# VHH binders against SET domain-containing protein 9 (SETD9): the designs that were tried, part 10

Target 1, 299 residues: SET domain-containing protein 9 (SETD9), of Homo sapiens (Human) (q8ne22)
Amino acid sequence: MPGRLLRGLWQRWRRYKYRFVPWIALNLSHNPRTLRYVPEESKDKVISDEDVLGTLLKVFQALFLNDFNKQSEILSMLPESVKSKYQDLLAVEHQGVKLLENRHQQQSTFKPEEILYKTLGFSVAQATSSLISAGKGVFVTKGLVPKGAVVSMYPGTVYQKYEPIFFQSIGNPFIFRCLDGVLIDGNDKGISKVVYRSCNGRDRLGPLKMSDSTWLTSEIHNPLAVGQYVNNCSNDRAANVCYQEFDVPAVFPIELKQYLPNIAYSYDKQSPLRCVVLVALRDINQGEELFSNYYTIVS
Short names: E, the ipSAE of ESMFold2; O, the ipSAE of OpenDDE; V2, 0.75 times the mean of E and O plus 0.25 times the DockQ between their complexes.

## First folded at step 4 (VHH; framework vhh_podentamig1)

Design e2 (from e1 with L98T E100S P104D; at its last look DockQ between E and O 0.43; V2 from the best seeds 0.00; counts 0 for: pae E 2.8 > 2, unsure alone 59.3 < 65)
Fold by ESMFold2, look of step 4:
Structure e2 (fold): chain B 299 residues (1-299), chain A 119 residues (1-119)
Amino acid sequence: as target 1 above (299 residues)
Amino acid sequence: EVQLVESGGGLVQPGRSLTLSCAASGFTFSDYSMGWYRQAPGKQRELVAAITSGDTLYADSVKGRFTISRDNAKNSIYLQMNSLRPEDTALYYCATYTDSWGSDYFDYWGQGTQVTVSS
């Protein structure tokens, strides 16, 4: 089709146009890295990596099963042991549908935020911040967040130490700086969006997506992926979440990688994919806005 | 312009082998994931194998018999098909993903090359 050829050429031009410009701008401009503060009583990790992994697996599996009508091609590519697990769950789901002849339940798929609530006992979403000058913020929309819960994830393209970043990224307020110098660009607009989508296409393996690109759209599939809009604490707004870095282990199920809102800038298998979660520092009530201890800025 | 050209199909007897080739042009080949799909008469097009710069994926029906490979210097992917069965009879397409507006699957397809397995 002519439409596909024209679209592909335009996409090739966009990807090529932006892939080298940021390197040149970075080398000419020379900007210092930002600072991240970790309070002494709030060490780098509030909960174990095992607890983070367990929470992500629980949520992602629930999202996967909820979106069953889109997963059949993925299931056909999975090892039999993994397929058997999901086929057992699908058999129970099919039996439940027969027993519940409610047209709404039989025909509907729950929204991702509803799945989050059913899975963790709370949901979060972005909305206008309670701070007038802050623009957007993130709120607990349903339920209660217990202390130590994973409440959100910081989305974006992951840059290893010393990898080039785009010129817009130097002045970019959505750059998260990990303690070891790894950067996550959580900007959902402009060059940042283009780079993320390019990396997502690069790594896609047939029906298997290696990251979630829907956090860049109005219909997000992973409702945790709103962490770039969590505002810093202040004298009037004490922090109720903190950042915790998490490296995705090799054991992570391949069919669930479609919900990871992060992707590596370089195709480098020597380093695990870095993710950043936000962890509750106390119980957080319905209606409260999330405020973090400190997120990095690029100056 | 982007072009994908398949070759190497033909009529073979069961148990024999074929190698399909797909020559690509009009894009930076090393930056894109690639795949082989097939479509038998009256059936939906299905993935056979996919390859990135570091990983491969195979449909269960061909695992252990088919091997996908990539030569970035020649801008080509290949499908080595061993132990062919009559069920492998189909039109085989190569494809690449170049993220299109609102779509996450491969945007470009070749013309296809016919593989027929019968005695």
Scores: ipSAE 0.366, ipTM 0.729, lowest interface PAE 2.8, mean pLDDT 78
Fold by OpenDDE, look of step 4:
Structure e2 (fold): chain B 299 residues (1-299), chain A 119 residues (1-119)
Amino acid sequence: as target 1 above (299 residues)
Amino acid sequence: EVQLVESGGGLVQPGRSLTLSCAASGFTFSDYSMGWYRQAPGKQRELVAAITSGDTLYADSVKGRFTISRDNAKNSIYLQMNSLRPEDTALYYCATYTDSWGSDYFDYWGQGTQVTVSS
């Protein structure tokens, strides 16, 4: 009799592509409502990869333009066609602002959150969670998040399923597991931080940062890179966002890679960079905290 | 302490070739990107070439003429400069990025090696 129960549990465990390894052991039995059921792997994606890419490019481009004065060295390394494109975009933006504010105000750099709001119609930020003892959470600070919108990115070092993550995984609540077994270490402290920084330095190409490391600091450049602090849903608080894997395409603007909050542990040119985005499951109002399902069951 | 020592500079005629070397110490060389910069008199320092573990980057002005390479066993990078032009005259610096907080650029520089291209 005990063998059938164990087999059933094991079969269920095989079906559980657990996104957060530490949480699985303690809470699976008590919170069935916290599970996301996906009938097929192909249906795990709420929005298309194209839509994800489009959103990210839109946000990253806006961030780049906002910090344009700091990008002179990067620009010098880019083709003239790309430079011209950004100059044109800046010109349009300045004309629009002039029309609106009639004020010759100096190109004031906006905070990343403000850029996000201007670009997507909402902003997100870290704050103290509404959940007791949860620590940090992620909130919609301004605007309305529409259903299907990318609201955040899960930052961190990306490990292939065969790569050793043993030391980093001990006591690390920020290990995210993708459906295919890829792991993302979203911890911004300790050895995880050191590893990410090391990889970031490794991959830096002159003035071109090939990933964002600012999510490890208090001054984040990509306001979306806060997904590791999105808390799990509860029986009382339903999930309003879900995780979705996204592979960065081979063709990606090199000047915008500086905003990608993920880096591969092993340098492999042949493998696409895995990112995880959080997608809104419904409209989310200003002031609401984001909650995700830490566990997805693929039937 | 991180140290970068450049060598190989000199006076050459236009069209000639020169190879610069940079010896690095004080850090795990293989884990970091390296680069060459140059500064001509009265001009700003500019990136010439950069190299990671698998990728290279070149300024447009040197593409097709210069080649950056690295030897991790020797903790060294090289800049092969072909078809040199008078406008390539500059002090050439070796640089590394150690991902120090607060730095958006390469963190460490050598003393530089002078390259002069003149007829």
Scores: ipSAE 0.329, ipTM 0.738, lowest interface PAE 1.4, mean pLDDT 85
ESMFold2 (binder alone), look of step 4: mean pLDDT 77; pTM 0.771

Design e3 (at its last look DockQ between E and O 0.57; V2 from the best seeds 0.00; counts 0 for: pae E 2.7 > 2)
Fold by ESMFold2, look of step 4:
Structure e3 (fold): chain B 299 residues (1-299), chain A 117 residues (1-117)
Amino acid sequence: as target 1 above (299 residues)
Amino acid sequence: EVQLVESGGGLVQPGRSLTLSCAASGFTFSDYSMGWYRQAPGKQRELVAAITSGDTLYADSVKGRFTISRDNAKNSIYLQMNSLRPEDTALYYCATYTEGSDYFDYWGQGTQVTVSS
């Protein structure tokens, strides 16, 4: 009996130790280095890595096919095992090139948000938050999000725990800290934007993009890449999504890497690229704003 | 100021080889991907080969015949062009990439390669 009471106290102390972050103290700093941090309970994944991968491949493939007229140059440079996936479309594209010479360049017929809806049965987008002082938020704009669905991705430059990050962290509310200490800088402005663009140019091979830089612009190609605008929950707004870390596997289709909204700060071909997805904790109705639980750490 | 200067072009017979060079200045060479493009008369510019610090990519039309390489100490990239064909006749450009562009942001003036008997 006394053992049970002592165990209960130790469990509460352990949880308190990892969770106690006084938000008031974090907000007193005159120019804080900010850091998004998730509680240790978030280590348990809501869905499998296979389900995350399957969802991303499904969405990215649909985005690729929607843009196929522009993708054909990239395919001409890829191995036959990759090109064979698209051989019937390449045959039609070849015929269509001759026909299109007497018209104008063909545009994709659907916006990325519509492709997301047609693929997953729901769509999300950023808009003015339902919280008066929060600025931007992310909303379910169409459809119903089922519990366990991948709803969004946290974009940005990925820093290993041993890599320098200073200067980018000054006054930056978009730094996300993974459980193992990996950082993602999701800021689409200032130094953060410049660093991401530099890394993107560093790694691309001719027309073959190895990451998505369009989340930095007003015309995003991957509509999932709005996760940096998902606001923290509060006592008035319960969390309806959680963060889930995902390492991009080596077998990820090369032609679809252009939609990954993350890039490593240092060139490191051997380490998998870290991504972070947001996963629904419950069914989320059309019109609802997304809220996650995270902590902001000031240093 | 970024400058890219191509050299090594000329008139050659089919089946022969050429090596193109591109000398770069005005930026930190090792931090950027580089590439070769070509433009034949009356045709659009097309990618020939691209290179990063550890990866290369080739157009299907030149795979197995052309090799791109990079020498960071000399701030240069090269294109070894073997088994040249008349369809390789073009103005060859060196280029470098920056953020978000579908095309290279900086181009050289080009060096002419003419393959004919």
Scores: ipSAE 0.359, ipTM 0.698, lowest interface PAE 2.7, mean pLDDT 78
Fold by OpenDDE, look of step 4:
Structure e3 (fold): chain B 299 residues (1-299), chain A 117 residues (1-117)
Amino acid sequence: as target 1 above (299 residues)
Amino acid sequence: EVQLVESGGGLVQPGRSLTLSCAASGFTFSDYSMGWYRQAPGKQRELVAAITSGDTLYADSVKGRFTISRDNAKNSIYLQMNSLRPEDTALYYCATYTEGSDYFDYWGQGTQVTVSS
């Protein structure tokens, strides 16, 4: 009799894919609402990969255009067709602004958050959490987040299942575990920061940054790269976002990779870069804090 | 101290080939991206080619003609330049990226390449 219960518990535990390793399931029994139930692994995705990609490309392109004057070296390395594309896009934007503001086109660089707002209709930013002792949280600062929208990215170094992350994992609350065992270290301090920077430097291709390292600083270029600070939901505060895994396609604009807040620990051309995005589970109003389910149970 | 020493430059006729070498020291070579820049008289310094552990990048003006390579055992990078043109005349620099920098921040003294009939 005890063996069946243990097997059931073990089977249940096997189903518990803890997205955050350090948090032992012991607290889950007290907060059932903090669990996300997914009937099948295939149903873990709330939106399609195509939609995720589309959103990211839209945002990244907008960021690129906003910082176009700083991208001269990058542009010089791109095919003429790509250069022309961006020139055309800029021309359209300038025409639109002229029509709206009659103001002399001072190429005013907008803050990344403003670009996000202009692009997606909402913005997100880090602030002090509404939860006592939680530290930082992520809030919708402007606009309305529609259900199904990508609201953030979980930044960090990506480790394959077979890659040891022992030192980085000690006392690190920012280790995210994917369903397949891939780990993302989203810690912006200490050894984690050093490792990310090292990998970023390793993979840098001249003026082309192959990942975003600005999330490690106070001046972030990708405003979505704040997902590591999204707090866990509680019985009192239901999750309004969920984690979703996304593999960056092999065909990705190289000039836009500078906005990807993830980098592989080991360079492997054959393996797609794993990203994790946060997706809105409902409409989220301006001023609301984002809350996710740290734990997902796949039946 | 990071040191980069370029060599292999010279005077060549159009259509000829030249191979530049850069010897690096003072850092873990295999962990860093490397590149070649050039500066022609009266022009700005421009990237010619870059190389990581697995990827290469070329300026459009040299695509198909130049090849960048690296030898980690020798802490060296190379630039094979084929079908040289007068427009390729420049001082060529080896460069490396340091952690935390937004740009290549270490350069050698350069090696002069002159393409003339």
Scores: ipSAE 0.507, ipTM 0.814, lowest interface PAE 1.0, mean pLDDT 86
Fold by ESMFold2-Fast, scan of step 5:
Structure e3 (fold): chain B 299 residues (1-299), chain A 117 residues (1-117)
Amino acid sequence: as target 1 above (299 residues)
Amino acid sequence: EVQLVESGGGLVQPGRSLTLSCAASGFTFSDYSMGWYRQAPGKQRELVAAITSGDTLYADSVKGRFTISRDNAKNSIYLQMNSLRPEDTALYYCATYTEGSDYFDYWGQGTQVTVSS
């Protein structure tokens, strides 16, 4: 049923793509956390796009290699141009059978948060917020986050400026607005979850996933994909992270796209995939909660 | 619910061409990624070509010789195979991803391609 309803709604969009739906605009205006307003001429970047890309590639490569036993099976079904990058590792794995089955436990993988710690020197995770309202928040669980580090990513379905965001916009506090009007729906339940999963299935290239869907589950593969749970700063809680927009370059390795926690609602060959990262404004110690500020142009 | 039916296989001589077709039903075709896989006797199943709404992927062994295409109006994908070689001999499968779960990829029954003189 849910998949049939979602497919029906997407087909109806092709028929009604220029139809105005006023109640969507009204619903968005009722929730101050549904939309982040930033002046279009403003550019808020703490680190370079090259630094963002370098960090993401470093983390995703480490996750890929940690899961190599499973990834090597997928690689065997991919083109030679992808397999050749890992030929030395594939040859060693094929030749290295060892003594008996009893020794296979020696090939155990590390948890994603452990890989993050080994790669960047820190880990982050969702937990109960330190705020008196007893909501959820994101904490540095291990290590030290240095100023300028990419500490998290904002997951979800990416909607272009003119694309409709119907039922999933109703009462949804996890819609992030980019400077250019692009929206990211990071809600992990309801119709938003079904939309993301549908888009993930649509864009899958055979055995190769083009986005990470595990942020929708209890078994998160990309430990950075918790950005939607970072709370707003207040007078009593200063911001220690900020949002930074990032466009995935065309040169991004195809086998690592499975770790990107974002997917376009409609495929467009000419437009890069929009991502949003959270960047540390200062050194953040183990045990500290992350707080960010929604910038607004309203008085 | 979801059904995939392959056709167009057969016995052909080396250097000839063959076109495989896959007809899909039971889902909104244009919403889903599609692909062709093959399995030769005694070998592992391998990806030949994949297609989304805006991108294609080919195995290096077939790049430049095979072309995957899509006709959403007919709920079909095609694999145009040119300059066929004996090593292209395999059972060819059409596949789609329709589940939110990692457990189910929908596969057709396959169509046999034999390249022999």
Scores: ipSAE 0.060, ipTM 0.526, lowest interface PAE 6.7, mean pLDDT 77
ESMFold2 (binder alone), look of step 4: mean pLDDT 79; pTM 0.789

Design e4 (at its last look DockQ between E and O 0.58; V2 from the best seeds 0.00; counts 0 for: pae O 9.7 > 2, unsure alone 62.3 < 65)
Fold by ESMFold2, look of step 4:
Structure e4 (fold): chain B 299 residues (1-299), chain A 118 residues (1-118)
Amino acid sequence: as target 1 above (299 residues)
Amino acid sequence: EVQLVESGGGLVQPGRSLTLSCAASGFTFSDYSMGWYRQAPGKQRELVAAITSGDTLYADSVKGRFTISRDNAKNSIYLQMNSLRPEDTALYYCATYKDSTGEYFDYWGQGTQVTVSS
C-alpha cells in the first residue's frame, strides 16, 4: 500500500507538472530528434488576453447596466469622464422614477445568471458534483458553451511571490498556483474569508468597490465567480476547461472593478491584479459538469 | 468599538481655508480605507474625498480645492479645504469601510459642522 500510494502520487505529479511550465521554454529546444515530441502545454493555448478582457468587459458592463438604478447613485460621485459614458442613462433614470410614481408597471431587474445567459448564451452554477465523493462541482445550467469561451473565474485573495500565506495554506484545497509563483486563495470559509473581506474594505475608495466580495455569500453578483468549485480532470473525466492567467490592465474601467472576484493581499501597486479565468476547450452542452486541466491544490 | 472623532469645523468667510481632522480608534487603522462625506440641510450625504494606502478620490465639486491626507502613526485623516464657498456649508463626516462578517457595512463619526458665510 505504501508503494502504491507513492506511485499514485508520483504519477499524478508527472501528469500535471507541465501545466506550470511556459511553452517558450519548450520551444527553445534545438534538437531535431525531438521535433516530433510535442508537450501538453502547446495544446493548452486557447484564447488571447485581449479576448479575455473583451469578454469580461462585456459581461461586467451588462451586470452594471442591469443594476443601473443602484449604480447611478455612485456615478454622481465619479469624475466627469466616467459619468459622461452614462449621461443618457442617467437622464432616463430620473424619468423612470417619475413613471413608477405614476403607478407605471416596470419590469424587475434580472438575476445575474439570467444576464450571463443573455450576454454569453450560457449560464453556469455550482451544484453537487457528478463524481462520487467530490462534493460540489460547476455545471452549465443553460445554453451551449462554445469552444474558447470564458466560462468562469477563480475567485480569491492574490498573494505575490514570497508573500506569507499562513496559515491558510495548511490543508487548504482551494489554493491555485500561477506559473510565476503567484497564489490565489479561493477558500470561501474561515481565515481565508476574513482575509479577503479585510482586503476588500481596505481597498474600497469611497463608494467604489475595487473587488467583488459577494462570491463569499449565498447571493453572488458575478455569476462567473464559481471557479474554485470546478473539479480537476481525471482518468475517468477528460478536462473541458483550462485555466488562463490574466493581468487586469491599468485602464480597466473603475466602475466595473466591483465585479473582479480577486484582490491583492498587499499594498503592492507595482504588480497588476492577477485574475484567473476558465476557458472552454471544446463545445460544452447544457447539463455537463466542468472539469479543469490544471491541478488547483498545492501538493 | 470603532470610534471616529471629527474636529476642526467652524464658521469661516468665503475664500478662506479650514483643516478638518478625524482621529480613529478600535481597529487596525492601516487595514481600512477612509473618507470624508458631507451633508447639507435637505440634501443627500455625498462623498467629498476618499483615501486608501496609496490612492485618493475627490468629488468634482472640490477637486483642486480640497486635499485629503492620512497619517498612520496618528491613526488620523485630514481634509485641507481651500477657497471655501457657501455651497461647501455642511456637516462633514469621517467614515471607514469594512467587510468583516459577510455583510458589508460602514462606520461613521458624529460629524463636524462647516459653515461658509459672508
Scores: ipSAE 0.293, ipTM 0.679, lowest interface PAE 3.3, mean pLDDT 77
Fold by OpenDDE, look of step 4:
Structure e4 (fold): chain B 299 residues (1-299), chain A 118 residues (1-118)
Amino acid sequence: as target 1 above (299 residues)
Amino acid sequence: EVQLVESGGGLVQPGRSLTLSCAASGFTFSDYSMGWYRQAPGKQRELVAAITSGDTLYADSVKGRFTISRDNAKNSIYLQMNSLRPEDTALYYCATYKDSTGEYFDYWGQGTQVTVSS
């Protein structure tokens, strides 16, 4: 008799996708609303990869332009056509600002959150969670998040299913499991931080960063890179965002890779870089905390 | 201790070729990206080329003329410089990243002088 129950649990467990901690599955029976049901694996994506890519490129380009004065060394490494593109974009932005503010505004660098707001119509940031003892949460700080919008990215070191993550996984609540078994360590402390920074340094091409490491610091360059602090939904607080996997395409602007908050543990570049984005399930108002389903069941 | 030793510099005429070498020690060479920098008199140090395990990047000024490569068995990187120009005259540095706390290449060699003059 106990064997059938264990087999049933194991079978159910195999259907669980997007896991943070295996033991939390034991509590799922008490909170059915914490489960996202997906009828088919193909239906897991709420928005297209193209839409995800489009959003990320839009945000990253805006961030790049905002910090253009700090990008001189990177620009020197780029083709002339790419440099010209950014110069043109910058010129247009300056003309637009001149028209609107008549102010010789010195190229004032905006905060990343402000750039996000200007670009997407909303901003997100970390703050103390509304849930007791949850620690940090992620909130919409400004604007309205429309349904289907990318609202955050889950940062961290990406491990293939065959790669050992033994030391990093012990007591680590920030391990995210993808549908195919790929793991993302989103912990910004301890060994996880050291590993991420080491990999980031490994992959760096001089001044050209191939990933963002600023999410490990207090000075975040990519304001979307806070997804590891999105709390789980409850019976009282329904999920308003979901996780969605995204593979960075082979054709990606190299100068914008500095904003990707993920890096592969292995040096093998044969596999696309896995990212996880959070997508809004509904319109989310200013001041609302983001809540996700930590567990997805694929039927 | 991390050591980087550049070699292969010299005086050459315009249009000629030169190959620089950098021998690295004191770290697991295969695990880190490497690069070449140069500094001309009165100018800032600039990145010329960089290489990871699979990717290369070049400054626009040297693209199509210079090639960076690495030999992990020899713990070495190379810079093949073709079609050299007077403006390529500089002290060339080998660089690496080792310390996980660093954001930039944090180790440099002593450099090797390249002079292109008729």
Scores: ipSAE 0.006, ipTM 0.266, lowest interface PAE 9.7, mean pLDDT 83
ESMFold2 (binder alone), look of step 4: mean pLDDT 78; pTM 0.773

Design e5 (from e2 with A50S; at its last look DockQ between E and O 0.70; V2 from the best seeds 0.00; counts 0 for: pae E 4.8 > 2, unsure alone 62.1 < 65)
Fold by ESMFold2, look of step 4:
Structure e5 (fold): chain B 299 residues (1-299), chain A 119 residues (1-119)
Amino acid sequence: as target 1 above (299 residues)
Amino acid sequence: EVQLVESGGGLVQPGRSLTLSCAASGFTFSDYSMGWYRQAPGKQRELVASITSGDTLYADSVKGRFTISRDNAKNSIYLQMNSLRPEDTALYYCATYTDSWGSDYFDYWGQGTQVTVSS
């Protein structure tokens, strides 16, 4: 009687536990970011794809020129018209770059955040969130972000709908789900980091890097690539950015691909590379934290 | 241990052809991009050609004359060098690389094979 009773009670307890799913509820509080979803109200684009492209090209060109002395091998692979363009731009914008490099300084003249400020009129960076339990957040550190500005990019490995993402999806709060089912894994740790680095090395073509891997490090070269740390809005924090999906056009300059913080899981030219930018919904003042209109779906 | 072994260099007259080979071992060959580099006397080492699973890249000075190819079954890459010029005289290196935190360094280099183009 007692053995069978205890076994029966154990089986009912197991059904109750998983029917109620208290383990998943407790795990949600422990892992608050398992999967992101784009709400209907954020589906409208604030700016055109042409404006996104123009902004990215402007920033990436400025980053390229700032690091010009490290670009010599890349320049040797480019058409003469493109090489001449960068020589002219360097002479106009950064007259002192050669002198600073000759002082045995860092091989770039300015920090990437400073280049962002000089190019767009504002800078952003990650820091401890103003939300007590959120960990990291992203802040406007300098300048004013105008409504409609591209403020950040969501980094990570891009998985097409038909591609497996196991293992990386388990307990991973940095998976961004696009409207068409494309996934971006923005986790900078663990197996997600290893997968991104493997894809980045796979696609490197001599001196030409086809993506930016520095968002995985403490020395970020693309200062926009911090979007995985932008927190969701709350009752006390209204959204001030939205996510916009952007497919990289075929015309995108090959020498600037080194700053794209995304890489396709499969080497397949049938689909354009998906990127996701964060766009300001209003003017955002210096010192403000960025908040998006997303919510987590418990898997 | 990772090894890259170049072969096929030699002395050749201008206008003629050579084929360089690089045999790789000690790593999963198909997961890495590969390249040929060269260093001429008095010059810095420079990229000649690079290859991924689907794309190639060539230095301006060798476009149309050199062709890089890859055989994953033999863990090898090749460089077909046509219309050789005296300026192509250099020590040619095979290299494999990965992106190490945005570094431009290759993980491993071969010891090189000499190509000399002289009348």
Scores: ipSAE 0.204, ipTM 0.648, lowest interface PAE 4.8, mean pLDDT 78
Fold by OpenDDE, look of step 4:
Structure e5 (fold): chain B 299 residues (1-299), chain A 119 residues (1-119)
Amino acid sequence: as target 1 above (299 residues)
Amino acid sequence: EVQLVESGGGLVQPGRSLTLSCAASGFTFSDYSMGWYRQAPGKQRELVASITSGDTLYADSVKGRFTISRDNAKNSIYLQMNSLRPEDTALYYCATYTDSWGSDYFDYWGQGTQVTVSS
């Protein structure tokens, strides 16, 4: 009789792909509503990879254009066709603004959050969580987040399941585990920060940053790169977002990689970069805090 | 202390080849991106080529003519320059990026080696 219970527990344990390892042991029994049930691995994705990619490219391009004056060195390294593309886009944007404001407004650089709002119709930012003792949370600061929208990215160093993450994992609440065992260290402090920066420097191609490291600072360039601060849902606060893995395609604009808030611990040209995005499960109103299910059970 | 020492510059005729070398010390060479810059008289410093552990980047003006390579065992990078042109005349710098906060550029530079292409 005890063997069947243990087998059931083990089978359940195998099905529990724990995204956050330390939280699981203490709270699974008390908060069943905090579990996301996915019937099949294939159904874990709420939106298509194409939609994720489309959203990211749209946002990153907008950010790039906003900071165009700072991108001169990067542009000098790009093919003429790419340069021309961005020049055309800028021209259109300026014409649109001129038509609307009749004011020779100096190319005022907008804050990244403002660019996000202009691009997607909403913005997100870090603030003190509404949960007691939770620390930081992520809020919709402006606009309405539609169901199915990418609302954030989980930043951090990406480790393959076979790569050592022992030291980084000690006391680290920001370790995210993907369904396939890939780990993302989203900690912006201590050894985690040092490791991310080291990898970032390793992969830098002259003026081309191959990842975003600004999420480690107070001045973030990618406003989506705050996903590590999204708090877990509770019985009183249902999840309004979910995690979704996304592999960056081999063909990705090199000038936009500077906005990717993830970097591989080990450099491998053959392996796609893993990102994790947060996707809205419902419409989310301005002022609402984002809550996710830290745990997904794949049946 | 991080040190970068360039060598191999000189006077050459158009169409000739030259190989620059940079010897690096004071850091774990294999963990960092390296690059070559050049500055012509009266012009701004510009990137010529960059190399990581697995990727290379070239300025359009040197594509197909220049090749950057690295030897981690020797803590060195090289710039093979073929089909040299008068417009390639410049002081060539070796650089490394150590991801120091506040720097959008390479953090360390050598003293440079002069390349002059003239008939």
Scores: ipSAE 0.581, ipTM 0.838, lowest interface PAE 0.9, mean pLDDT 86
ESMFold2 (binder alone), look of step 4: mean pLDDT 78; pTM 0.772

